VHH binders against Alsin (ALS2). Designs and how they scored, part 23

Target 1, 196 residues: Alsin (ALS2), of Homo sapiens (Human) (q96q42r690to885)
Amino acid sequence: GYIASLHELATTERRFYSKLSDIKSQILRPLLSLENLGTTTTVQLLQEVASRFSKLCYLIGQHGASLSSFLHGVKEARSLVILKHSSLFLDSYTEYCTSITNFLVMGGFQLLAKPAIDFLNKNQELLQDLSEVNDENTQLMEILNTLFFLPIRRLHNYAKVLLKLATCFEVASPEYQKLQDSSSCYECLALHLGRK
Below, E stands for the ipSAE of ESMFold2; O stands for the ipSAE of OpenDDE; V2 stands for 0.75 times the mean of E and O plus 0.25 times the DockQ between their complexes.

## First folded at step 19 (VHH; framework vhh_8dlx_2)

Design g2 (from w5 with F53M F58Y; at its last look DockQ between E and O 0.05; V2 from the best seeds 0.00; counts 0 for: pae O 6.5 > 2, placed apart)
Fold by OpenDDE, look of step 19:
Structure g2 (fold): chain B 196 residues (1-196), chain A 122 residues (1-122)
Amino acid sequence: as target 1 above (196 residues)
Amino acid sequence: EVQLVESGGGVVQPGRSLRLSCAASGFTFEEYAMHWVRQAPGKGLEWIGNIYMSGSTYYNPSLKSLVTISRDDSTNTLYLQMNSLRAEDTAIYYCARDSYDIWTGQHSFDSWGKGTLVTVSS
């Protein structure tokens, strides 16, 4: 139902925020604090990833916090933040994914200096946990790729929940159309960004 | 602690362009949306536009074609590019930090600069 789907959105958004926060605090910050990370270009690209990641994390955190209040209010579909402010979300996700993609295209984590690689190896178990990779034989680089593309998966989730919400309205209703259209936007973006 | 300092104002002729800057300090600049507002003599505050953490911008429809907002997170600086200035653009220009209520979708301002005066005169 409508309320159930909203609760799902709220719960999963909080969990996602928590995960991103953990990634930022336990992986990105320590990683970037290392004195020798690699070439200037690699470091700059990674810093950009971290910056966009942090911004995305902030947005998601604020969204998660707002959903609690939303669930206690009128709960008008048109006022749903991911719908009302879809452009902000789409842009934020796009900016981040662009950054991580650029970083990877230029060589990614494998170009990091030994201290950075050592750090990542030391924290492989944590990385695997955060990335939800169940195969113990998965290589570190693959785990990292999976981890930093988690936001794309979240876009799919936005699309799914919006579609579920749409089904709670009459097809001829404005709410239905808006929710469905927005769902499509998130899905399209996810597909576009998820080519890798 | 939070400080916003506008600069770049002055006297310009009509038709000219001007770029204003806002130096931010005392907070994590990259995590906040920022706004430009102005107040013309004898008039109320007018919202110009804002820029989000993502870089996305929104503008007052009446000014959209004439202004561009940008930010440099590396220097904690907000910019306002104004083109084709007119006499009615004469105002004190303020940068303000966003206070966004995501639930209501409303923006407010929790911090202001002292403003910079822009005078458009022939």
Scores: ipSAE 0.019, ipTM 0.293, lowest interface PAE 6.5, mean pLDDT 90
Fold by ESMFold2, look of step 19:
Parts: C-alpha cells; sequence; structure tokens
Structure g2 (fold): chain B 196 residues (1-196), chain A 122 residues (1-122)
C-alpha cells in the first residue's frame, strides 16, 4: 500500500545516495586530485561530469533526508520532492547525462593519464561493487561506463514508485493525476536518455 | 553573487517570541537546504536546525520545542520563529547555505549571513 511504497522509496533512496556519496568521495574526488590526469580538454570534461554528479548527489541526498522526516509527519503526496521539485530533478539528470556523454564521446576514461588509470585499476574491486556489475570478468572501462550510467536506472525506479503511489488514490483525485503525470515525465526522460 | 541578509533581531523580554528573517539572493534558493546557527557571547557556534528543499525540518534536540524554521521559495526568504525566549538565547543568529561542491563534505556551509543580534533582557 501507500505507506509501504513510501518506505520502499525512502529505503532505496538512502541506499542510492550512499552509493553516489561513495562514488563522489572515493572515486571522483581522489581522481580529480591527481597531479596529472590527462590533457586540459579531458580534465575539463571530467570536471564538468564531477560538477553535475555532485549537484545530482546533493538533490538525491536532500530527497532521502526529507523522506525520513516525511514518514514521521504528515505524509501528503504533494510534498514529495521528486514530485514537488520534479523539474529541478529532471533538469539535473539531463545535465549530468549530457556531461557524461560529452566526456565519453571525446574518448572518456581511456584518454586519462597513466596515474589516473593506475588509480582506477587499484580500485577495481570497489568500482565493481559500486557499479552493481555481477560479471567478475567485466573490463575496467565497461565497469566505469556502467557505474556512471546508474542514475538512468534510478529514473525508471522513480517512475515505477510514483505510479505505484498513484494507484493508492482515486482515479479522479488531483493526487492520482499529479503522480501519474510525474511518473510519465520520469519514464519519458529515462527512455530519452537511455537512447544514447 | 550569493547574499544572505538576516533581520529581525533586537532587544526582547524573556518569555516573548521573535521571528527572524533571512533574505537570499544570487542563487536558486529552492534547491538548497538552509540552516540557522547561533553564537552566544563567549561561546562556540551552535547549530539550531535546517530546512530541506521539501520544507522538511530537523532541529538541534536541545532547541526542538522552542524554534520553528520555515521557508518561502516565492520570496527567497528563510525564517526562524523563536518562542518563550530566555536569557541564554541571547546570541548572534546566522543563516547559512548548504554546500554541494565536490571538494567539501556533507553539511558544509559555503555561504553565511553577517548575523542579527538577539538580546533577551528585561
Amino acid sequence: as target 1 above (196 residues)
Amino acid sequence: EVQLVESGGGVVQPGRSLRLSCAASGFTFEEYAMHWVRQAPGKGLEWIGNIYMSGSTYYNPSLKSLVTISRDDSTNTLYLQMNSLRAEDTAIYYCARDSYDIWTGQHSFDSWGKGTLVTVSS
């Protein structure tokens, strides 16, 4: 039901935030701190990815924290951040996806300097764990690609949970319509970004 | 340029209520969690609480029943309502903005107001 779906959203959002926080603190920050990362152009593209990733991580963190408070108080659906602030979330996902796509099209992680590649190889076990890749034979560059596209999968999850929440309301209700419309927006974006 | 300007401070009698305001400009206010922090004379900084983009709030347990934080995203204004004021509530009150920079940790504040002085005295 409604409460169970909210707890599911809250639990999975906290887990997703923790994963993004680990990527930020254990992969992106150390990587960008290296003295020699690569060419100026490659470094600038990666810095843009990190910037958009950090904003996305921040919005998701706020959502997770807000859901904890939300479950303690009035559980009014219009107060859900992914509903109330959907345009900010959708825009942040789009900007992030654009940044990672620009980076990858220009050669991506393969163009990083040896110290950066060495760092990534030494952390391959962590990258495997964070990326949710189950095949132990997956190449490093494939692991990195999977890792940085995890947010697209989360968009599908938002669409699914919003639709599930909508079915807890009368079809004629404003809540049903808003939840269904937002679910469609998240799914549409996920499909659009997944075509890359 | 990010600006945070507190107002509403002054001298107030014990037992009374006071509402402080923080006018925000130079950034997209609605996407940030905002905080209130105070510093009593000769003491360190004390976190009062925050308000997320959702409107959800979290408070310092020692102040939980005495304060209410709210926000108006249409006017880019953060508020602190304080009730049943006591002499120990005498402090400079600051509003602060969360940081999401890759180089800083969570709950780091990247912008502060200059503060507004509240003096609780008869």
Scores: ipSAE 0.501, ipTM 0.768, lowest interface PAE 2.0, mean pLDDT 88
ESMFold2 (binder alone), look of step 19: mean pLDDT 83; pTM 0.820

Design g3 (from w5 with F53H H107Y; at its last look DockQ between E and O 0.19; V2 from the best seeds 0.00; counts 0 for: pae O 6.1 > 2, placed apart)
Fold by ESMFold2, look of step 19:
Structure g3 (fold): chain B 196 residues (1-196), chain A 122 residues (1-122)
Amino acid sequence: as target 1 above (196 residues)
Amino acid sequence: EVQLVESGGGVVQPGRSLRLSCAASGFTFEEYAMHWVRQAPGKGLEWIGNIYHSGSTFYNPSLKSLVTISRDDSTNTLYLQMNSLRAEDTAIYYCARDSYDIWTGQYSFDSWGKGTLVTVSS
């Protein structure tokens, strides 16, 4: 029901935040701490990815915390941050995905210097665990792509949970209409960004 | 340029209430989590609590029953309501903006005000 779907949103957001935090602390910060990372242009593109990733992680962390507080309060659907501040979410996901796309189009991780490539190779088991790749034969670059495009999967999850929440209201209600419209916005963005 | 200006401090008697304000400028206030921190004379910094862009608040457990944080995004103003003040609440009170820089931890402050002094005395 409604409460169960709210708990699903909160639980999965907390899990997603934990994953983003681990990627930030265990992959991005150590990688960007290396002295010789690559050419100036490549480093700048990766730094932009890390900046937008950190902003997204921040947004998700705040959302997870607000959902925990929300579950102890009134639980009014229109007060959900993902609805009330949808433009902040959509913009942050778009900015991040644009940054990773720009990085990859210009050559991506393969343009990094040997210390960076060595770091990524040494941590392939961690990368597989974080990305949840199950295929033992998956190449490093495919693992990295899966990992850094996890936010697209999250957008689909938002759309799904918002539809579940909508089914708890009458179709003619303002709550149903707002939840369904928001679900459509997140799904449309996920499809748009996934085609990049 | 980011600016945070605290006000509302002064001398108050024990048991009374006081409301502090923090005027923010130079950034999109409504997009940031904001914090209150205090420093008693000769002591370290003590985190009071925060308020997210959503209005959700989190408090230092030791202070939870004594303080309330709120925000008014239309006036770019952060508030700290303090009740049942005691002598140990004498401190400089600072507002701070949360950071999302890649290098800072779970949260860290990238901008601070100069503080406003609260003195709880007969």
Scores: ipSAE 0.050, ipTM 0.493, lowest interface PAE 5.3, mean pLDDT 85
Fold by OpenDDE, look of step 19:
Structure g3 (fold): chain B 196 residues (1-196), chain A 122 residues (1-122)
Amino acid sequence: as target 1 above (196 residues)
Amino acid sequence: EVQLVESGGGVVQPGRSLRLSCAASGFTFEEYAMHWVRQAPGKGLEWIGNIYHSGSTFYNPSLKSLVTISRDDSTNTLYLQMNSLRAEDTAIYYCARDSYDIWTGQYSFDSWGKGTLVTVSS
């Protein structure tokens, strides 16, 4: 139902925020605190990734908080933040994915200096846990790729929950149309970013 | 150099509307979120709201007055539409450029204008 789907969104958003926060605090922050990360270009690209990641994390955190208030209120579909502020979400996810893609295209994590690589290797188990990779034979670079593309999966989740919400309204209703359209936008973006 | 110049302030009667403008220069305006803040006489700064580069807006939930923030990236201009003004809305209004610290997870301001005075009185 409608309320159940909203609770699902809230719960999964909090969980996702927690995961991103852990990535930021336990991986990105220590990594960027190293004195020797690599070439200037590589470092700049990584810093951009971290910046966009942190902004995305903040947005998701605020979204999670807003959902708590939403669940205690009138719960109008049009006031749902991922719907009302869809452009903000789409842009934030796009900017982040663009930054990580650029970083990877330019060589990615493999171009990092030895201290950085050593750090990542030392924390491979944590990275695997955070990335939800179940295969213990997965290579570090693949784990990192999976980890930093987790937001794309979240976009798919937004699309799915919006569709679920849409089914709670009459097809001819404006709520149905808005929810469905927004779902399509998130799904399209996820697909587009997933191809890069 | 980053420059923000507010305009549109003045004396207005209660119940009236006013639109403030903020002209931005010295940076890529479209890449930044922008904020409006105000300071009433004898009071501290109060955050009014912000607008992101996407156009999405957020407002202070404690704000009693009806406000709308908008932007025109083609003219590097930020707007604050205020309706049904009250005496309590008397303040100096500032536009400010958004700044985000990735480690503290906090948004702040790294630049703002000199402000424009809005006086609401009968």
Scores: ipSAE 0.020, ipTM 0.300, lowest interface PAE 6.1, mean pLDDT 89
ESMFold2 (binder alone), look of step 19: mean pLDDT 81; pTM 0.805

Design g4 (from x1 with S30R F53L; at its last look DockQ between E and O 0.38; V2 from the best seeds 0.00; counts 0 for: pae O 10.8 > 2)
Fold by ESMFold2, look of step 19:
Structure g4 (fold): chain B 196 residues (1-196), chain A 124 residues (1-124)
Amino acid sequence: as target 1 above (196 residues)
Amino acid sequence: EVQLVESGGGVVQPGRSLRLSCAASGFTFREYAMHWVRQAPGKGLEWIGNIYLSGSTYYNPSLKSLVTISRDDSTNTLYLQMNSLRAEDTAIYYCARDSYDIWTGEWDHSFDSWGKGTLVTVSS
């Protein structure tokens, strides 16, 4: 049902926020604190990734907090932040994914200076835990790729939960139409970004 | 250029209510959590509460029953409603915008933009 799907959205958003916060504080901040990261271009691209990641993390944090309050209120579907502010979500995910794609196309983590590579290697177990990779044979670069593209998986999950919520309404209702349209937008974006 | 301008302060009698406003410009107001903070004479800053982009609010537990924060995204305005004012509510009241850069801790009251404040004096 409807209430169960709302709790699923709230619970999984809080968990996603916690994961993004850990990536920010335990990986990105320490990495960017290193004196020698690489060429000027590589560093600038990584700084843009960090900037867009931080903005996305901020949005997800606001969303999670808002869902907690939402569940103690009226719970009208039209008031859901993910629906009401969908353009903000779609834009923030797009900007982030564009930033990481630009970084990777220009050489990515493999072009970082040795101190940065050493930092990442020393923290490989943490990176595996955060990315949900359990196979010790997984290469560092595959772990990093999985980790920094977790937001695409989240978009797919938004689409799924929005569709579940839509099925709780009559197909002719304004609630159904808005939920279904929003679900389609998130799914289309996830597919588009996943093909980059 | 980000700008926050508080207004609505003045001298009020104890027990009365007062509504403060904060006019925002230079950024996309509806995307930010916004905060109210106050500073009583000779004291440190005290966080009053916030309002998320959703309209959901969270308050300093010591002030929860006395204040209400609201926002109007169509006019880029943040509001603070204060009720049953007391002499200890005398302070300069500031509105503030969240920071979200990589170097700032989450939800530690790190703000990147502040207004100049509006003085509220509750005489008794």
Scores: ipSAE 0.463, ipTM 0.762, lowest interface PAE 2.4, mean pLDDT 88
Fold by OpenDDE, look of step 19:
Structure g4 (fold): chain B 196 residues (1-196), chain A 124 residues (1-124)
Amino acid sequence: as target 1 above (196 residues)
Amino acid sequence: EVQLVESGGGVVQPGRSLRLSCAASGFTFREYAMHWVRQAPGKGLEWIGNIYLSGSTYYNPSLKSLVTISRDDSTNTLYLQMNSLRAEDTAIYYCARDSYDIWTGEWDHSFDSWGKGTLVTVSS
């Protein structure tokens, strides 16, 4: 139902925030603290990724918090933050994905200096856990790619939950149309970013 | 240095509306949730509400119907719209920055920076 779907959104958003926070604190922060990460260009690109990752993480955290208040108040669909402020989310996700894509296009994690690679290798199990990669034979770079593209998967989830919410309204209702349209926007973005 | 400067306070009659402003500087305003709090004479600090990055708001249930918080990230300004003011609304009003830092990763929904406050006196 409507309320159940909202609770699902809230719960999964908190979980997602937690995951991103773990990635930031346990992977990105230590990685960036290394003295020798690689060339200046590689480091700058990685720093940009980290910056936008952190911003995205913060937004998601704020979103999770806002959902708590939403669930305790009037639960009008039009006031749902991912719907009402869809542009903010779409832009934030886009900016992050752009940064990670640029980083990868320029060589990505493979261009990192040995100490950085060693660190990542040392934490491969954690990376697998965070990325939910179950195949232990998966290469480090693939795990990293999966990990840092997790936000795209979340976009799909936004689209799905919005669609579920839409089904709670009459097809001819404004709520239905807005939810469907927004769902489509998130899905389209996810697909677009997934192709890069 | 983080600076928060409240303005818009003054003496107003009961039933009137008042809009307070908070000018922020010294940090990336758009990256922080913001809060409004107040302190009435002889009373403790009372939390009014906050606004998230998304523009979503959360209010003290006791004040929810009387206040509206908004923000303008282009001007680094936080607003508090108060309607139907009563004598009990007499207080110093403060804006405060959320304590969350995107770089430290700590999340507790507290506040770490305050303005000097603006006095609102509701009197007939």
Scores: ipSAE 0.006, ipTM 0.224, lowest interface PAE 10.8, mean pLDDT 88
ESMFold2 (binder alone), look of step 19: mean pLDDT 82; pTM 0.818

Design g5 (from w5 with E30R F58Y I102L; at its last look DockQ between E and O 0.49; V2 from the best seeds 0.56)
Fold by OpenDDE, look of step 20:
Structure g5 (fold): chain B 196 residues (1-196), chain A 122 residues (1-122)
Amino acid sequence: as target 1 above (196 residues)
Amino acid sequence: EVQLVESGGGVVQPGRSLRLSCAASGFTFREYAMHWVRQAPGKGLEWIGNIYFSGSTYYNPSLKSLVTISRDDSTNTLYLQMNSLRAEDTAIYYCARDSYDLWTGQHSFDSWGKGTLVTVSS
């Protein structure tokens, strides 16, 4: 039902924040500290990725914290943060994915492969756990790539939960329409970013 | 550069209300949680409360009934409404930008204003 779906959103948001925090501290930070990462431009692009990732992480963390208050108060659909503040989420995710795309287009992952190989080998299990890639034959750089694009999955989740919530309202209701429209926005963005 | 500027302080009589403002600049205000803290003469810093980007608030239990924190993201302004002021509320009031650890529940701050003085006296 409606309440159950909200609790699921809260729980999964906290877990997602935890994962992002781990990625930030155990993957991104060490990568940025490596020597011979490439050209100045490549390093700057990676730094931008890290910066945008950190901002996204901070947003998700706040959202997780705020959901606790939401669940203890009046649970109006219109006040749901991912709905009410959808523009902030969409912008934040877009900015992050844009930074990754820029890094990718400039050959950042290719340039990162050699200097990061020892680090990636030492942390293979962690990479697999965080990325949920269980195939041992997958190249570590591919796993890393998957990890960087992991946040896009959460956009799909937002879309799904919003649709689920919509089913709790009459089709002709304003709540239903807003939830459906917002769901579509998140899904469209996820699809758009996933194609890059 | 991150800037926070508090205003609205002054001398007020006990039982009166006061609204403080904090003007933020140099960062994307709407993305950050914000805090109010105060320091009474000869005492340490006391946390008053915070407000997340979502508008959700959390208050020091000792002050919850007397204070309300709000924000206007269109003007990059943080507010602190204080009611039924007492002499012990005399302090320098600061707004601070949030740096919060969600897992430990620890509030930290990475930017501060210069503060505004509130004096409650008859």
Scores: ipSAE 0.605, ipTM 0.815, lowest interface PAE 0.9, mean pLDDT 93
Fold by ESMFold2, look of step 19:
Formats: structure tokens, C-alpha cells, sequence
Structure g5 (fold): chain B 196 residues (1-196), chain A 122 residues (1-122)
């Protein structure tokens, strides 16, 4: 029911934050500390990806902490962070996905200098584990795409959880309306960003 | 240019309450977790607590019953309410902003105010 769905949101958000934090610390930070990463334009685009990723990771971390606090309180649906602060979430996800799309359209990871490509190849098993790709024969570029587009999957998950929460209220209620509207916003964004 | 300006300090008697303010400018305040930190004369820094963009707060366990942190995103202002003040609460009180950049860990403060002095004495 309602409480179980709130705990589902909190548990999965903590797991997602852990995943983003690992990507930041184990992939992005080491990668971007390399001396020669590529051309100026390619490096600037990758730096923008890392900047927007770090901002998104920060948002998700704050959300996870907020959900822990929320579960100790009265748990009012209208006070749920992804409802009350939805524009912050939608904007941060959009900024991140725009940055990775811009990077990939301009050539992406395959235009990086040899030390960066070597780092990514050396860490292919870690990348596969973080991306949750099941097929060990998956090529590096597909692993990277799966990994850096995980946030779109999370948007779909938000939409699903919000619908589950909505079913706990009467259709005519303001709670149902807010939850359904927010679910639709997250799903619409996920579909839009997934089309590239 | 990030600016954090604390105010509301002064001399207060033991047992009284005091509310400190931190005026923020030069950044999108509503996106950041904000912190209060204090430093008693001749002592090290002591973390008081924080408030996330959501309004959720976490406090130093030793201070939890004495303080309340709040924020007003419409005026870009952070607040610290202190109750039942004691002489040991005499300190310079700072507000600080979290960092989210690639290179910093959790709760790495990238901007600080100059502080406001609170003196608890008769």
C-alpha cells in the first residue's frame, strides 16, 4: 500500500544514489584526472557531462536523505519531494541528458585520447557491473550508453511509483490529481529524453 | 560571485533565544543544502546541522534539542533558531554552502560567510 510504496521509493533512491556515487568516484573522477583526454572541444563537452552528472548525483543524494527524514514524519503525500520540487528534478535530469546527448552527437567516447580509451577498456568489467548489462559480450560503447542513460530508466521508475501511490487515494481527491499529474510529467520527460 | 552574510548576533543573557540569518546571493539558493557551523573562542569548528533543498534537516546529536534550521527560498535566506542559550554557546556562527562538483565528497563546503558573533553572558 501507501507506506510500502514510500519505502520502495526511498530504498530504490538510496540504491540509485549509491550507483551514481560509484560512477562519479570510480569512473568520472579518474577519467577526468587524466593528463591528455582529447581535443579542447571534446574535453569541454565531457566536462559538461561530468558537471551535470555531479549535480544530478547531488540532487539524488539530497532526495535520499530527505526521504529518510520524511519516513519518520507524518508522510503527507503533498509534501513528497518529487511532487513539491518536481521542477528541480525535471530540470536536472534534462540538463544532464542534454549534456550526454551533445557529447555523443559530437563523437563521444571514441574521440577521446588513447589514455582515456585505455582507462575505459581497462575498467570494462566495472562499467558492465555498474550499468547492469547482463551480456558479457556487450561492446564497450553499448555499455557506456547503458551506463550514462541510467537516469532515463530512473524517470520511468518515478512515474511508476507515483502511480502506485496515486492508487491509494480516491480519483476525485487532490492527492490523486497531484500524484497522477506528476507521474505523467516524469513519464513524458523520460519518453522525450529517450528519443534523443 | 557567491556571497553568504550572517546577521543577528550579539550579546544575550543565558536562557534566552536568538535567531540568526544568512543572506545568500550569487547562486541558485533553492538547489543547495546549507549548513550552520560554529567556532567557540580558541576552539575548533563544530558542525551544527544542515537543511536540504527539501527542507529536511539533520543536526549534530549534541545540539539537536537546542537548535532549529529553516530556509526561505523566496528570500534566499537561511535561519538558525537557538533556544535556552548557555555560556558555552558563545561562538562565531557561520553559514556554509555544500559543493556538488566532481572533485568534492559529501558535505564539502565551498563557500562560507564571515560569521556573526554570539556572546551569551549576563
Amino acid sequence: as target 1 above (196 residues)
Amino acid sequence: EVQLVESGGGVVQPGRSLRLSCAASGFTFREYAMHWVRQAPGKGLEWIGNIYFSGSTYYNPSLKSLVTISRDDSTNTLYLQMNSLRAEDTAIYYCARDSYDLWTGQHSFDSWGKGTLVTVSS
Scores: ipSAE 0.636, ipTM 0.835, lowest interface PAE 1.4, mean pLDDT 89
ESMFold2 (binder alone), look of step 19: mean pLDDT 83; pTM 0.821
OpenDDE, look of step 19: ipSAE 0.547; ipTM 0.794
ESMFold2, look of step 20: ipSAE 0.571; ipTM 0.800
ESMFold2 (binder alone), look of step 20: mean pLDDT 83; pTM 0.822

Design g6 (from x1 with S30R I102L; at its last look DockQ between E and O 0.62; V2 from the best seeds 0.00; counts 0 for: pae O 3.5 > 2, grease 25 > 24.2)
Fold by ESMFold2, look of step 19:
Structure g6 (fold): chain B 196 residues (1-196), chain A 124 residues (1-124)
Amino acid sequence: as target 1 above (196 residues)
Amino acid sequence: EVQLVESGGGVVQPGRSLRLSCAASGFTFREYAMHWVRQAPGKGLEWIGNIYFSGSTYYNPSLKSLVTISRDDSTNTLYLQMNSLRAEDTAIYYCARDSYDLWTGEWDHSFDSWGKGTLVTVSS
């Protein structure tokens, strides 16, 4: 029902925040601390990825805190943060996905210097765990791709939860219409970004 | 450049209310969590509370019933409403911006920008 779907959103957002925080602290921060990462262009693109990733992580952290407050309060659908502040979410996800796409188009992780490649290889088990790839034969570059595109999966999940919430209202209600429209916006963005 | 300018301080009588403002510029205000902090004469900094982009607020438990933080994203303004003021509320009040760069951990709230403060004096 409605309450169960709200708890699903809150629980999965907390889990997603923890995942992003772990990627930031255990992968990005150590990687970008290395003395030699590669060419100036490659390093600048990776730094932009890390910057936009950190901004997205910050958004998700604020959202999680806001959902905790929401669950203790009145719980009106029109007050949902991902509905009320959807443009902030859509823009932040777009900026991040653009940054990772730019990095990958210009050669991506395979153009990093040996110290960076060595770091990634040494941490392959951690990368696999964080990315939720369950095939132990998966190549490092595929693991990295899956890991850094997890946010597109999250957009699909937002769309699904918003649709579940919408079904708790009559189709003629303003709540249904707003939830369905928002669900469609998140799904459209996820499909658009996924084609890159 | 990032600027935070507090205003609304002054001398007020005990028991009265006061509303402080913080005008923000040089960054996308609606994306940031914002904080109020105060410093009484001869004391260290005391965190008052924060407000997330969503409008959700968290307060120092010792001040929770006395203060309300709000924001207006259309004017890039942060507010602190203080009620039932006491002499011990005499302090310089600062607004501060949260940090989110790669090097800032989840548990290391680092205010990366501060205003110059506005003095509130509670006196008969």
Scores: ipSAE 0.511, ipTM 0.776, lowest interface PAE 2.0, mean pLDDT 88
Fold by OpenDDE, look of step 19:
Structure g6 (fold): chain B 196 residues (1-196), chain A 124 residues (1-124)
Amino acid sequence: as target 1 above (196 residues)
Amino acid sequence: EVQLVESGGGVVQPGRSLRLSCAASGFTFREYAMHWVRQAPGKGLEWIGNIYFSGSTYYNPSLKSLVTISRDDSTNTLYLQMNSLRAEDTAIYYCARDSYDLWTGEWDHSFDSWGKGTLVTVSS
């Protein structure tokens, strides 16, 4: 139902925020604190990724908090933050994915200096846990790719929950149409970013 | 450069309402939480409340019943609606940008940017 779907959104958003926060604190921050990360260009690209990642994390954190308030209020569909502020979400996710894509296109993690690679290898188990990669034979670079593209998966989840919410309204209702349209936007973006 | 410009202040009679505005520029306004604070003559800075990008608001419990904070992201404007003004509400009112630490993920009510303020005088 409607309320159940909202609770699911809130719970999963909080979990996602926690995951991103862990990535930021346990992987990105220590990584960026290393004295020798690689070439200037590689470092700049990674810093951009980290910056956009942090901003995205901030947005998701606030979203999670807003959902808590939403669940204690009138719960009007039009006031749902991912719907009302869809442009902000779409832009933020796009900016992040653009940054990570640019980083990878330029060589990505493979171009990092040995100390950085050593750090990542040392934390491979943590990276696997965070990325939810269950295959122990998965290469480090694949794990990293999976990890930093997790936000795309979340976009799909936004689309799915919005569709679920839409089914709670009459097809002819404005709520139905708005939820469905927004769902499509999130899905389209996820598909677009997933192809890069 | 980050700029915040408050407006709407002036002299008002007790019991009346006033709406202050804060025009923001030089940053992506919609991504930031914003705060209102005030400083009465001879007193320290008092936090009024804040609003997040989602529209969620938090208020000083001492002022909650008398103030409403809102925002318009399309015009990069922050608002403070004040009702039933009293003489003790006389102060310079400032809007401030939230200084959320993106790396630590800690939520605080610190500020990294301020406006010049707008004076509100409540007098008969």
Scores: ipSAE 0.057, ipTM 0.506, lowest interface PAE 3.5, mean pLDDT 91
ESMFold2 (binder alone), look of step 19: mean pLDDT 81; pTM 0.814

